# VH-VL binders against Glutathione S-transferase TCHQD (TCHQD), part 1

No score or structure here was measured in a lab: all are predicted.

Target 1, 266 residues: Glutathione S-transferase TCHQD (TCHQD), of Arabidopsis thaliana (Mouse-ear cress) (o80662)
Amino acid sequence: MQLYHHPYSIDSQRVRLALEEKGIDYTSYHVNPITGKHMDPSFFRMNPNAKLPVFRNGSHIILDTIEIIEYLERIAEVSSGIEDATFNREVVEWMRKIREWESKLFTLAHIPDNRRLYVSKFLRMVVIARMAESPDLASAYHRKLREAYDTEDKLKDPGALRRSKDHLLRLLDEVETKLEGTTYLAGNEFSMADVMLIPVLARLSLLDLEEEYISSRKNLAEYWALVRRRPSYKKVIGRYFNGWRKYATLVKTWMFVRVRSLLRKY
Below, numbering starts at 1 at the first letter of every chain, in headers, positions and changes, except where a header shows other numbers; Kabat numbers aren't used for antibody chains.
F, E and O are the ipSAE of ESMFold2-Fast, ESMFold2 and OpenDDE, as the mean of both directions, binder to target and target to binder. V2 is 0.75 times the mean of E and O plus 0.25 times the DockQ between their complexes.
[cut] stands for letters that were removed.
The coordinates of atoms that the task and the answers printed are left out; those that the model quotes come from them. Centres of patches stay.

## First folded at step 1 (VH-VL)

Design a10 (framework fv_daratumumab)
Fold by ESMFold2-Fast, scan of step 1:
Formats: sequence, structure tokens, C-alpha cells
Structure a10 (fold): chain C 266 residues (1-266), chain A 126 residues (1-126), chain B 107 residues (1-107)
Amino acid sequence: as target 1 above (266 residues)
Amino acid sequence: EVQLLESGGGLVQPGGSLRLSCAVSGFTFSSYAMSWVRQAPGKGLEWVSAISGSGGSTYYADSVKGRFTISRDNSKNTLYLQMNSLRAEDTAVYFCAKETVEYYDSSGYTYHFDYWGQGTLVTVSS
Amino acid sequence: EIVLTQSPATLSLSPGERATLSCRASQSVSSYLAWYQQKPGQAPRLLIYDASNRATGIPARFSGSGSGTDFTLTISSLEPEDFAVYYCQQYNNWPLTFGQGTKVEIK
């Protein structure tokens, strides 16, 4: 089993948390989207949407985060001899509800404009270079280029960001209400619903928004403290996001982009 | 209002193939997962296959896995079931059924069914 | 897969009587259980979902109860059109499974 992922990808973190919680071994392949590696032809042929993660088991390629987690649930059931165990409806409903909130626009809106635009320009140049190198993928690369411009247009729309923030606030309010009566999102046992939510909270923490979104909600704050103690969290997220380590990773990535851009190597 | 209409059923020999169609109207087809449910003569209901709204996820009962393929054409508001290597045990009325929950771009997990087609009879006999 | 066992297999009653149908799951399905009505030559019709919620347009005489492994469909006073086969279905575990059905017939 192979997973193409990156520590900063929310959906990558979701799949990796599921793998770790279920004790499933896999071969890890790092694909850094900030440096444009997700646009390399070999990866792009596997996933023309250029999104992370990508899960592969032999000839089977699964691109959707929830579909990957469903597949892992089935593998875990077969391995444990419990063929009837699967996701319950409440777990699946929470997973879909949490996935509906797209983190990209919200995340980009909290990055300084000068750095965001510099990286955006670099990634567009990478796409253009890859189109020239692989004419058979030109149509898909053109789509990615159009999506990049669409994202910039959404960032200029104050209404789009406001709608994204309102969506997140409603989601977290529902979570807070549920956690008044339960330890975890779908009851008193950890589930894949928690796997979907944990990376959202980690992203808020990474953006230094913990006080505004998490600490302001008593039950959510207690939940966040609890889930951060899990071994899966420490391995998947904590390793990359503990204090100074998060800045070290960002600095290395930015220096790489800076050097490659200066050398015009895309 | 909401309507599901199956077609393509008939008599086939064991080992043969048949393609069922389900034409839908009255709802946003691409927003809902769809299932095929069958009923053998004088028997109960058996879930056969499901497909997500986008067509990206497909699911099959163990009894038909590897022989049946579910697909959809959202531009034509039509659901399909390609049945290969048919067996006498596949003889049944096949119903097209709409899931109650809107599906976005991925999930194939089905829930319960609020609307059903009239059914189309498939008879596998020598 | 989760096996749903319905009882009785056949229930012979007269119009105006109360019908009580049972559905038992081989393991817990929480409240994720639906009930369907099917008349000869017709498609199934959704009656109850989430164990106790009545579907749109379903008369008040139909009610569902239960959770976990034991579920009941009750028809408080049978009307002539209620004589049919009734199926329970779970959607907590994958794959989806149906009970074998309970036939409610005229005495």
C-alpha cells in the first residue's frame, strides 16, 4: 500500500491518522505542493486534480479522502476477522459535514499577500513548464492554471472569505454542542469522524487562531487537549507542528522556492 | 414529480449479458447516490449495487462483484447496470432506488431509499 | 453482514385490528433502521426511517420504535390498503441488508 502525501495537507493528515489509528502499514511518498512536486508528470498522471493524498494498493488508485478511509475501514475489518463492523451513519455524516468546509481559501487568506503572491506565481510557472514537457497532459495543466486564477479571484472577494468563516463557525458550533454530551464526535469512542476534525483544529492552531476558534469553546478546547495526547496525533501532526519545528519546515520550503525561482528552475 | 423508470430487462441464457437502464426526472440527479435492489420471485429484497452522485465511487454486493458494473450518465439523467456472466440465481425484478441523502463529489455510502422505480424483470433460464 | 430477522413471517388480521411487527438485528444498528411497505406487483414504499421517524405522506397510524438490535413497526388500526409485505432495512453497517419480510394478510 502506498500513500502520496504531505505533512501540511489536511486531507493527507486525515488519511495518515486513519492509517495510524488502525495500525495499517504503508509506503510513504512525500509530495510538497508548495514546491510544485504535485505537478510533476508522474504524480499528475496518477491524479490530474493534483490534490493530496493519493492512495494506491497495487492497481487500485483512490483519490477521495473519505473513500480512502472507507477502504481502510474494510481492510481493518477483514484483518481483525470482524466483517460486519463498518462506519455507522453518524460517523459518515460527520465526515461529510466536516469535508464540506474547504480549508484552502481560509488558509490562504491568513498568509501575508506578498508571500502568497510570490508562491502563487512560482506555482503557475511550474505548471507552464510541465505543460511544455508533457504535451499529452496539456489540457489538464491548463485546467490547473485556470483554477489558480480562480483562487486568486476568490481571495479578492470579501464575501467568499466571509462565507468560508461563517461555514467554519457553524461547523464548530455543531461540534461544541455534540461534545457537551460525548467524549468524541460520534460518541464516547474515537472514530473516523474525529480523524476528519483533528486536522482542521491543527490548521487553526498552525495559523495561531486557537484562541478565537478553539479556546473560546469549552468542550472543543477540552476535546483538542485530549486528542493531541493520542500517539497518532503526535506521529502524524505533532512531529511537524510542535513549536519551533513548524517554522523550520516553512522556512526550508520558502528558501527552496526562493532559490529555484531565482535560478528560473521550475 | 420524482420518477424512476427502469428498462432493459428480459430473458437471457445462463452466461449471457444484459444492460439495465433507469431514467430519472424530478430531482437533481448528480446530487444523489443511486442503488440497484433486486427481488427474486417470491423472495425478499436484496441490495445489489450503489454509485455516488459523481460516479466516482461504486459498491457491490459480494454475490455480483466482478460480474456486474454500475455506472451513470449525469448529462442524460440515466443510471445503468451492466450484468455479465448471468446465473439462474440472478433472476429477479431489478429496482432502481434513490438515496435520501444528497451526495457531493465522492461518498458511495448509501442510506435508505425514498423513491423507487417500477422494476424490470430479468429472467435467466435455458 | 448484519442479518435482520423479522417476526412473525405471516400475520393474519382483520381491518381495524392493531398490527405489531418485529425486526431483530444480529448486532447493533443503533437507530439506523428503515421500514418499507410492498404490495404485489409494486415497488417498495418508505414508511419509517431512523427507527421512529415517519416518512413524508405516511399516515399517523404507522409508528416505529426501538434501537440497537430490537425494532418494532406498529399499525394502530389496519386499513384495507395496509395488507401488504413489510421489510426492515439497516443502514448502519455496510453492506446494506433487508429483513426477509412479514406478510400482513386478511383473515
Scores: ipSAE 0.000, ipTM 0.410, lowest interface PAE 14.9, mean pLDDT 82

Design a11 (framework fv_daratumumab)
Fold by ESMFold2-Fast, scan of step 1:
Structure a11 (fold): chain C 266 residues (1-266), chain A 123 residues (1-123), chain B 107 residues (1-107)
Amino acid sequence: as target 1 above (266 residues)
Amino acid sequence: EVQLLESGGGLVQPGGSLRLSCAVSGFTFSSYEMSWVRQAPGKGLEWVSAISSSGSTIYYADSVKGRFTISRDNSKNTLYLQMNSLRAEDTAVYFCARDFGVVEDYYYYMDVWGQGTLVTVSS
Amino acid sequence: EIVLTQSPATLSLSPGERATLSCRASQSVSSYLAWYQQKPGQAPRLLIYDASNRATGIPARFSGSGSGTDFTLTISSLEPEDFAVYYCQQYDNLPLTFGQGTKVEIK
């Protein structure tokens, strides 16, 4: 099994948490979207949406985060000798509800404009360079270039950010209410619903928004403290988000982008 | 904003064929199960068909089985309903709707609906 | 197939009054029951899912209750925009089925 991912990708973290919780081994391939590696023709042919993660088992390629997790759930159930096992409906409902909140616009809005625009311009140049290198993919790369400009337009719309923030607040309020009666999102046992939520909380922590969104909610704050103690969290997220380590990856990425831009190497 | 727009409805003679389309925007189409639901003039709602997010699992109401074909093109964000051997009793407004999910032994409610397209089967 | 029977067929009330709508299933649907509102010429709008959960944007005056075979939709105080047809729907088993509807009308 192979997983194409990045430590700072929320959906990558979701799949990696599922893999760790289930004890499933896989081959790791790092694809840094800030440096434009997700636009490389070899990866792009595998996933024309240029999104992470990409899961592969032999000739079978799965691109949707929930579909990957469902696949892993079935593998784990079969290996445990449980032939007729199935997902709990409440777990599936939480997974879909949490997936509906898209983190991209919210995340980009909390990055200083000068750094965000610099990276955005670099990525557009990468797309243009890949388009020249692989004419057979030109139409798909043109679509990606148009999407980049559309994202910039959405970032200029204060209503779009407000709607994203309101959506997140409603989601977290619903989570807070459920956690009044249960240890985890779908009951007193850890489930794939928690796998979907944990990276959202980690993203808020990474953006220094923990006080505003997590600490202000008593049950969510206790839940966050609890899930951070899981071995899976430490391996998938904690390794990259604890103390100075969270800055190391960002500094390396920034240096790479600056050096490549100065050299005009895309 | 999430939007579903049906098209392709109209007047057709008994025994005829018609293809309905539902164009979606504002959400990741490939991640959702979709349904067609119809409503005859002055009558209630009747579920017609459902299709999984990948298109591999399909269900039909007995009243349309063998005559209607549901399909989807995830690259075009469009849901289709091919209607063959149309009968007077197929006259209805046809709505496309987004399901939260259809999993083996688990089915879901429809949270977003299109405006509907009228199909009239008359000589 | 699971048959859903709604009662009453028509409910004539004034603004400010409480509306109570019933939906009965021919066999248990657990809590897998949704309620929709439909105004003339418009698409249905999801109000309640899983018997008692309000959908996003639905006013607090709408509430659902029940489990198994007996379900209730309550509108605590009718607003002018609430006069519409209401449908229940089960998703416990295929085929998915709807009730015949309850029309809430002014007088």
Scores: ipSAE 0.000, ipTM 0.403, lowest interface PAE 18.0, mean pLDDT 83

Design a12 (framework fv_daratumumab)
Fold by ESMFold2-Fast, scan of step 1:
Structure a12 (fold): chain C 266 residues (1-266), chain A 121 residues (1-121), chain B 107 residues (1-107)
Amino acid sequence: as target 1 above (266 residues)
Amino acid sequence: EVQLLESGGGLVQPGGSLRLSCAVSGFTFSDYWMSWVRQAPGKGLEWVSAISGSGSYTYYADSVKGRFTISRDNSKNTLYLQMNSLRAEDTAVYFCARHEWFGELSYFDYWGQGTLVTVSS
Amino acid sequence: EIVLTQSPATLSLSPGERATLSCRASQSVSSDLAWYQQKPGQAPRLLIYDASNRATGIPARFSGSGSGTDFTLTISSLEPEDFAVYYCQQYSNWPPTFGQGTKVEIK
């Protein structure tokens, strides 16, 4: 089994947490979207949306995060001798509800404009270079350029950001209510619903929004402290965002983009 | 499957030069810092040099500064070590090693099998 | 540069016994300490990183502990394939440095 992923990708973190919790070994391939590697023709042909993660098992390619997790759940249950690999209905409902909140616009809105625009310009140059390299994919790359400009337009729309923030607040309020009666999101045992939520909380922590969104909710704050102690969290997220490593990882990625941009290497 | 394979080692006279290569596969080469680590016969491991994913930043051990040059060709997935003014104390097996993802100062998660460099008269 | 001192230089043990290997740093390296296994004629293999995290595929009998200047690698019950040389490495300060190694050999 192969996984194409990146430590900054929320969906990549979800799949990696699932793999770690289930003890499933896989071959890891890092695809850094900030450096434009997700636009390389070989990856782009495998995933026309250029999104992370991508899961492969032989010739079988799965691109949807929830479908990957469902596949892994079935494998783990079958290998444990379970005849019928059935997902808990509440777990599936939480997974879909959490997926409905899209993190991209919210995350970009909290990055300083000068850094975001610099990276955005760099990524557009990467797409243009790849179009020249692979003319057969030019139409698909043009679509990615249009999506990039659409994202910039949405960042200028205060209504779009407000709706995203409102959606997140409603989601977290619902989570807070559920955690009044349970240790984890779908009951007293850890599940794939928690796998979907943990990266959202990690993203809020990374953006220094923990006090506003997490600490203000008693049960969510206790939940966040609990899940951060899991070995899976430490390996998948904690090692990249714990203390000084958080800033070191961001600085190194930024330096790479600056150097490539200065050298006109796209 | 991550693989690193060194080549270019051999017997060289003191004061001579040699260029080592490390061909890699199974990962996105440009996303990783790479190092050369050497091991003298019957001795322990000694870090020699490191290079950033882009090739723009390089570091050297004091014992090799001014004599060795680390470089990489990301289009060929190959790491290099140009060794000049070789001395008897440079005799060692030279390993190429991959840093943790974006780890500038790091542990090494994958190693090549090494290539032997012997400096003698 | 930070000097790492490993002890003992050699451990002579039988299969099934517990092995305890020490690594001491000349100054604090926090938890930025890794352990490697090397068999004759082979490349080093990463066992432990960040003092206590097992690398992928490494058996549960290997465990690491410690912080600051004193670190320990423990093999709870030696298997035949565990007889090798073990190195610690710090990555807290440039240059990264290795200990001199501990050889675990059959008694």
Scores: ipSAE 0.000, ipTM 0.378, lowest interface PAE 20.8, mean pLDDT 83

Design a2 (framework fv_daratumumab)
Fold by ESMFold2-Fast, scan of step 1:
Structure a2 (fold): chain C 266 residues (1-266), chain A 122 residues (1-122), chain B 107 residues (1-107)
Amino acid sequence: as target 1 above (266 residues)
Amino acid sequence: EVQLLESGGGLVQPGGSLRLSCAVSGFTFSSYWMSWVRQAPGKGLEWVSAISGSGDSTYYADSVKGRFTISRDNSKNTLYLQMNSLRAEDTAVYFCARDLGYDILTGYFDYWGQGTLVTVSS
Amino acid sequence: EIVLTQSPATLSLSPGERATLSCRASQSVDSYLAWYQQKPGQAPRLLIYDASNRATGIPARFSGSGSGTDFTLTISSLEPEDFAVYYCQQYNNWPLTFGQGTKVEIK
């Protein structure tokens, strides 16, 4: 089994948490979207949406995060000697609710404008360079360019960010209410619903928004402290987000983008 | 009133392909999940595949995964099932059904078509 | 996958009698269970959803009960048109599964 992923990708974190919780081994391939590696033709042919993660088992490729997790759930249940490999409805409902909140616009809106625009310009130049290198993929790369410009336009629309923030607040309020009666999101046992939520909380922590969104909710704050103690969290997220390591990785990525832009190498 | 009409069934050789259609009327097609459910002669019901209102999410029974493809054309109010690599055990009446779940999830079926017979034999 | 076991396979009764049909799940499906009626040569018809809610147009003599793994469909007084095959279906877990059916026939 192979996984194409990146430590800062929320959906990559979701699949990796599922793999770790279930004890499933896989071959890891790093694809850094900030440096434009997800636009490389070989990866792009595998996923024209240029999104992470991509899960592969032999010739079978699964691109949707929830579909990957459902596949892993089925494998884990069958391997236990139980032929009934099924997902619980409450777990699936939470997974879909959480997936409906799109992190991209929210994340970009909380990055300083000068840094965000510089990276956005760099990524557009990468797409243009790849388009020239692989004319057979030109139409798909044009779609990616249009999406990049559309994202910049949405960032200029205060209403788009407000809708995203309101969606997140509604989601976290629902989570807070559920956690009043349960240890984990779908009951007193850890589930794939928690796997979907944990990376959202990690993203808020990464953006230094923990106090506004997490600490202000008593049960969510206790839940966040609890889930960070799981071995899966430490391996998938904690190793990349703890203290100075968070800043070291971001600095290295920024320097790479800056040097490449100065040299006009895309 | 809600109506679902299947078509495209017939006799096909093992290993062959067939495409089923389900034309719907009487409701906002794009707002509902749709499913295909089959029934082998003299046997019970077996769920085959489901598709979300937008067409973005699809689910398949293990017995047909990789061989069947569910799709929809919301502008034509039509549901499709593309069946490839057909086997004798795929012989059944295929029903299209409107899928009413809890909230946005696929679930139970409140309206069914009349069914179309698919026979896979040499 | 969740296996639904219906019992009895065949129920032979006379008009006016009470019919009680069972559906057992291999693991909990909470209350996400539906019942269907199917007559020869016809498509299934929804009777009950969410274990106990009657579908639109379904007569009051049909009632559903149960939760978790044990469910019952009751027909309080059989009418001639009620002699058919009945299927239960769960929609709590993927994939969606049906029971094998119970045939209600005239004695």
Scores: ipSAE 0.000, ipTM 0.392, lowest interface PAE 18.8, mean pLDDT 83

Design a3 (framework fv_daratumumab; at its last look DockQ between E and O 0.01; V2 from the best seeds 0.00; counts 0 for: pae E 8.3 > 2, placed apart)
Fold by OpenDDE, look of step 2:
Structure a3 (fold): chain C 266 residues (1-266), chain A 125 residues (1-125), chain B 107 residues (1-107)
Amino acid sequence: as target 1 above (266 residues)
Amino acid sequence: EVQLLESGGGLVQPGGSLRLSCAVSGFTFDSYAMSWVRQAPGKGLEWVSAISYSGGSTYYADSVKGRFTISRDNSKNTLYLQMNSLRAEDTAVYFCAKEGDYYYGSGSYYEFDYWGQGTLVTVSS
Amino acid sequence: EIVLTQSPATLSLSPGERATLSCRASQSVSSYLAWYQQKPGQAPRLLIYDASNRATGIPARFSGSGSGTDFTLTISSLEPEDFAVYYCQQRSDWPLTFGQGTKVEIK
């Protein structure tokens, strides 16, 4: 089993958390979306949406995060001899609800404009270069290019930004309410609903928004403290986001993008 | 009662395009993977394309890769097959097929318990 | 791709006789094999899933067996309505593939 992912990708974190929680072994491949690696033709052919993560088990390729998690659950069940391990309905509902919030716009809105625009331009150049190299994928690359421009337009739209923020607030409020009665999101046991939520909270922390969005909510704050103690969190997210380490990968990535841009090596 | 109703078939010239639709009812559409299977006149069954319950994963036969696109609108209970660059060998009855309701946990199992009556696509000059 | 080879191509029998159809896979498909029945002008109908499980509404005279590469569909006593083409299909690997079919015809 192979996982193509990036440590800073929210959906990648979700899948990795699931893998760790289930004790499933996998081969890890880092694909950095900021450096445009996800646009490489070989990878792009497998995943024209260019979204991380990508899960592969032999010839079976799964591109959707929730589908991957469901697949992993099935594997775990088979291994355990449990024939009918369907996700609890509540778990599935939470997973879908949490996924509805798109973190990309929100994240980009909190990145300095100079850096954001620089990376955006770089990635557009990468896509254009790839389009030229692989004409058979031109339509798909063009779609990605359009998406990039659309994203830029949304970032200039205060209404769009507000909607994204409001969506997050509503989600967190709902989570806060739920956590009043249960230790975890879908009950008193850790579930894949939590796997979906934890990376969202981690992102907020990474953006230095923990006080505003997490600490301001009593139950959520307690929840956040609880889930960060899990070995899976430490391995998947903590090792990258704790202390000064959170800057190491970012600096490296930034330098890489700068150098390639300067050299016009896309 | 489960119903699958294909539409959109017809006569088209080589190189042309056609979009098939499959309207479904009688089951929770967004919970099941769907496939297109075709049958050339007097020939056997050939799997064409599949799409997961959420649409997050799509699969294609090599014979149609790059030309056909499977999609679904769960809000409309409709499966689609966009067919571009059609060839004579694409001439067939196209069936919409529903994933079987035989789950070992969560996920998709691509055996087909319900089929539509099919829609004929004829590619001819 | 996994190639499924069905045999015989045609099976001529009389009502009441036992029909045995074979499907061989080019590689192991575990138990991920289905059998379908198709009558002229009709859509296929699922008979057996996962090698040996009868689909809902399928008569008991239909049975499936096998694993790995060799599979068998058995009709214990042929009824007049059983004369049709039968296909096997694997879901073990992409692409999904069907056998070429066995025609069960009246002798």
Scores: ipSAE 0.111, ipTM 0.668, lowest interface PAE 3.1, mean pLDDT 92
Fold by ESMFold2-Fast, scan of step 1:
Structure a3 (fold): chain C 266 residues (1-266), chain A 125 residues (1-125), chain B 107 residues (1-107)
Amino acid sequence: as target 1 above (266 residues)
Amino acid sequence: EVQLLESGGGLVQPGGSLRLSCAVSGFTFDSYAMSWVRQAPGKGLEWVSAISYSGGSTYYADSVKGRFTISRDNSKNTLYLQMNSLRAEDTAVYFCAKEGDYYYGSGSYYEFDYWGQGTLVTVSS
Amino acid sequence: EIVLTQSPATLSLSPGERATLSCRASQSVSSYLAWYQQKPGQAPRLLIYDASNRATGIPARFSGSGSGTDFTLTISSLEPEDFAVYYCQQRSDWPLTFGQGTKVEIK
């Protein structure tokens, strides 16, 4: 099994947490979206949405995060001798509810405008360069270029950001209410619903928003402390958010983008 | 300090068998994939076999598939390579290699940040 | 199997000179390529991982670049200790493969 992913991708973290919790071995393939590697023709042909993660098992390619997790759940149950595994309805409902909050606009809104615009311009130039290199993919690359401009327009719309924030607040309020009576999202046992939520909380922590969104909710704060102690969290997320090592990776990526832009290499 | 120490090499007749061992220290062995890489005298590097951190997945070069078996004992911090039906072209220094630690976490990265000193296997009459 | 072709086979240079080593893949390996240094009688040493990232403890004079099928290892100013054989390795697909090596020797 192969996974194309990046440590900063929320959906990548979800799949990696699922793999680790289920004890499923896989080969890891890093795709850095900040440097435009998700636009490389070989990856783009595999996933024209240019989104992470991409999961492969032989010739079988799965692009949807929930579909990947459901596949892994089935494999793990069959491997353990459970031939007719059923998915918990509450787990599936939480997974879909959490997925409906899209982190991209919220995350980008918390990056300084000058840095974000510089990276955005670099990525548009990467798309244009790839379009020239692979004319057979030009239509799909043109769609990605239009999506980049659409995202920039949404970032200029205070209403779009407000709706994203309101959606997150409603989601976290529902989570807080559920955690009044249970240890985990779908009951007292860890499930794939928790796998979906944990990266959202990690993203809030990464953006230095714990006090506003997590610490202000007693049960969510206790839950966050609990899930961070899991071995899967430490392997998938915790290592990348340790003090200066987090900043070292971001600085290296930023310097790469600056050097490539200065050299006009896309 | 990270250390990898190979043993078990030696002179063997064609058609014979040898088992190589690689004892490791200085890192959490059960968290990293491992490989065997060989080098014939005066020649370049050739990847032989790889094993995932749990031992659940194994990979082999076509030249050794069906003859060699990679395995690991995570409780003993030891990697093994069982070599059967040895041929003259298997003569090489065999290196134990640890996967990289740059993107530590779930999943295997088969770029090798630490290597053992190697153990010589000579297949000759 | 992905074949890696290194060129030139041998570079004869003096200390202080720039060394440029090439590695070309028979099909795209994206950025999943590493560079190793090996001195006579020693194990290989990782220099560059994932095409352009310098491994821990590796001097700044070593740099890697490239993506897809065309990769370069550059040593900006050769030190006496840099005269060695250099190998590229891909991890994009199974089986893992190495290039045949480039020997950097004193002129």
Scores: ipSAE 0.553, ipTM 0.804, lowest interface PAE 2.3, mean pLDDT 87
Fold by ESMFold2, look of step 2:
Structure a3 (fold): chain C 266 residues (1-266), chain A 125 residues (1-125), chain B 107 residues (1-107)
Amino acid sequence: as target 1 above (266 residues)
Amino acid sequence: EVQLLESGGGLVQPGGSLRLSCAVSGFTFDSYAMSWVRQAPGKGLEWVSAISYSGGSTYYADSVKGRFTISRDNSKNTLYLQMNSLRAEDTAVYFCAKEGDYYYGSGSYYEFDYWGQGTLVTVSS
Amino acid sequence: EIVLTQSPATLSLSPGERATLSCRASQSVSSYLAWYQQKPGQAPRLLIYDASNRATGIPARFSGSGSGTDFTLTISSLEPEDFAVYYCQQRSDWPLTFGQGTKVEIK
């Protein structure tokens, strides 16, 4: 089994948490979306949406996060002969509800403008170069180019950003209420609902927003402390929040983007 | 060399209509949001309307909502402002303005790095 | 709507003097504030973007500072070509708004 991902991608973290919690072995391939490697023609032919993560088991390739998790659940059921009690109707409903919050817009709005806008333009130039190199993929690259411009337009609209924030607040209020009665999101046992939620909380922590969104909610704050002690969290997320590793990755990524922009070699 | 050239201004009676055009050259028009900004004679600047790079999003000052329509034709590199139900208070020089670009250090979004010369609209009874 | 109030309305100075122009926002605009210069019969010229960054080609004597609600444009030593009207503009929220202007005139 193979997973193409980046350690700081929310959806990649979701899939990796699911793999670790179910004890499924996999081969990890890092793909850095800030440098545009997910837009290389060979990867793009396999993954025309150019989104992470990409899960592969033999000839079976799955691109959607919830579909990947559902596939992993079926593998675990076949191996054990028992449906996982932590994956039921309430779990699926929570998973879909949590996925509906658009984390990309929220994340990008909290990156300093000078870096975000520079990287955004760089990535659009990468797409333009790939379109010229691979005419057979031109329509798919053009779609990605339009998506990149549309994302920039959303970021320029304070109304869109306020709606994303209001959506998160409503989601976290609902989570806070649920956690009054249960240890985990969909009951007293850890489930795939928690797998979907934990990377959202980790993103808020990464953006230095814990006090505003997590600490202000008593039950959520206790939950956050609890889930960070899990071995899956430590392996998938905890080790990558180390300041030296994060700093080194940031410097390398920024230098790559700057050098390629100066040389116009996308 | 970036050039923005407004046209279509003139004298019109209250309640009348005009369409302003802004012809653009010297940059990739379909990569930038555009705005109309007006200035009444002897007065300050007032933002009127903005349109996203593709035309998918439009924005208006409250004073012109429902009366003015901003549009663009990216194939002709032209920005438009359709002005209906004109009032005396709409009398102004109307400027076409381009948003800046952080990547090149020329400004930021909806901060205007290039402006046209303006076209005068006079609404008088 | 975010109101930008500029002060003073008129600043009468001689060449070589330091000019300090103020712009106050009715609510926080973070760093999303630009400064423009406009001479009679001309279109505005962008001087400062995002509160403190000089636009390309703007002389070093122009500088911007501030964040939140209080912003300042400083011209360290006035040149004859600097006598004009100066406007601040915010992009923090719709509608976009300008200040009413500060006229810098020769004493």
Scores: ipSAE 0.028, ipTM 0.623, lowest interface PAE 8.3, mean pLDDT 87
ESMFold2 (binder alone), look of step 2: mean pLDDT 93; pTM 0.952

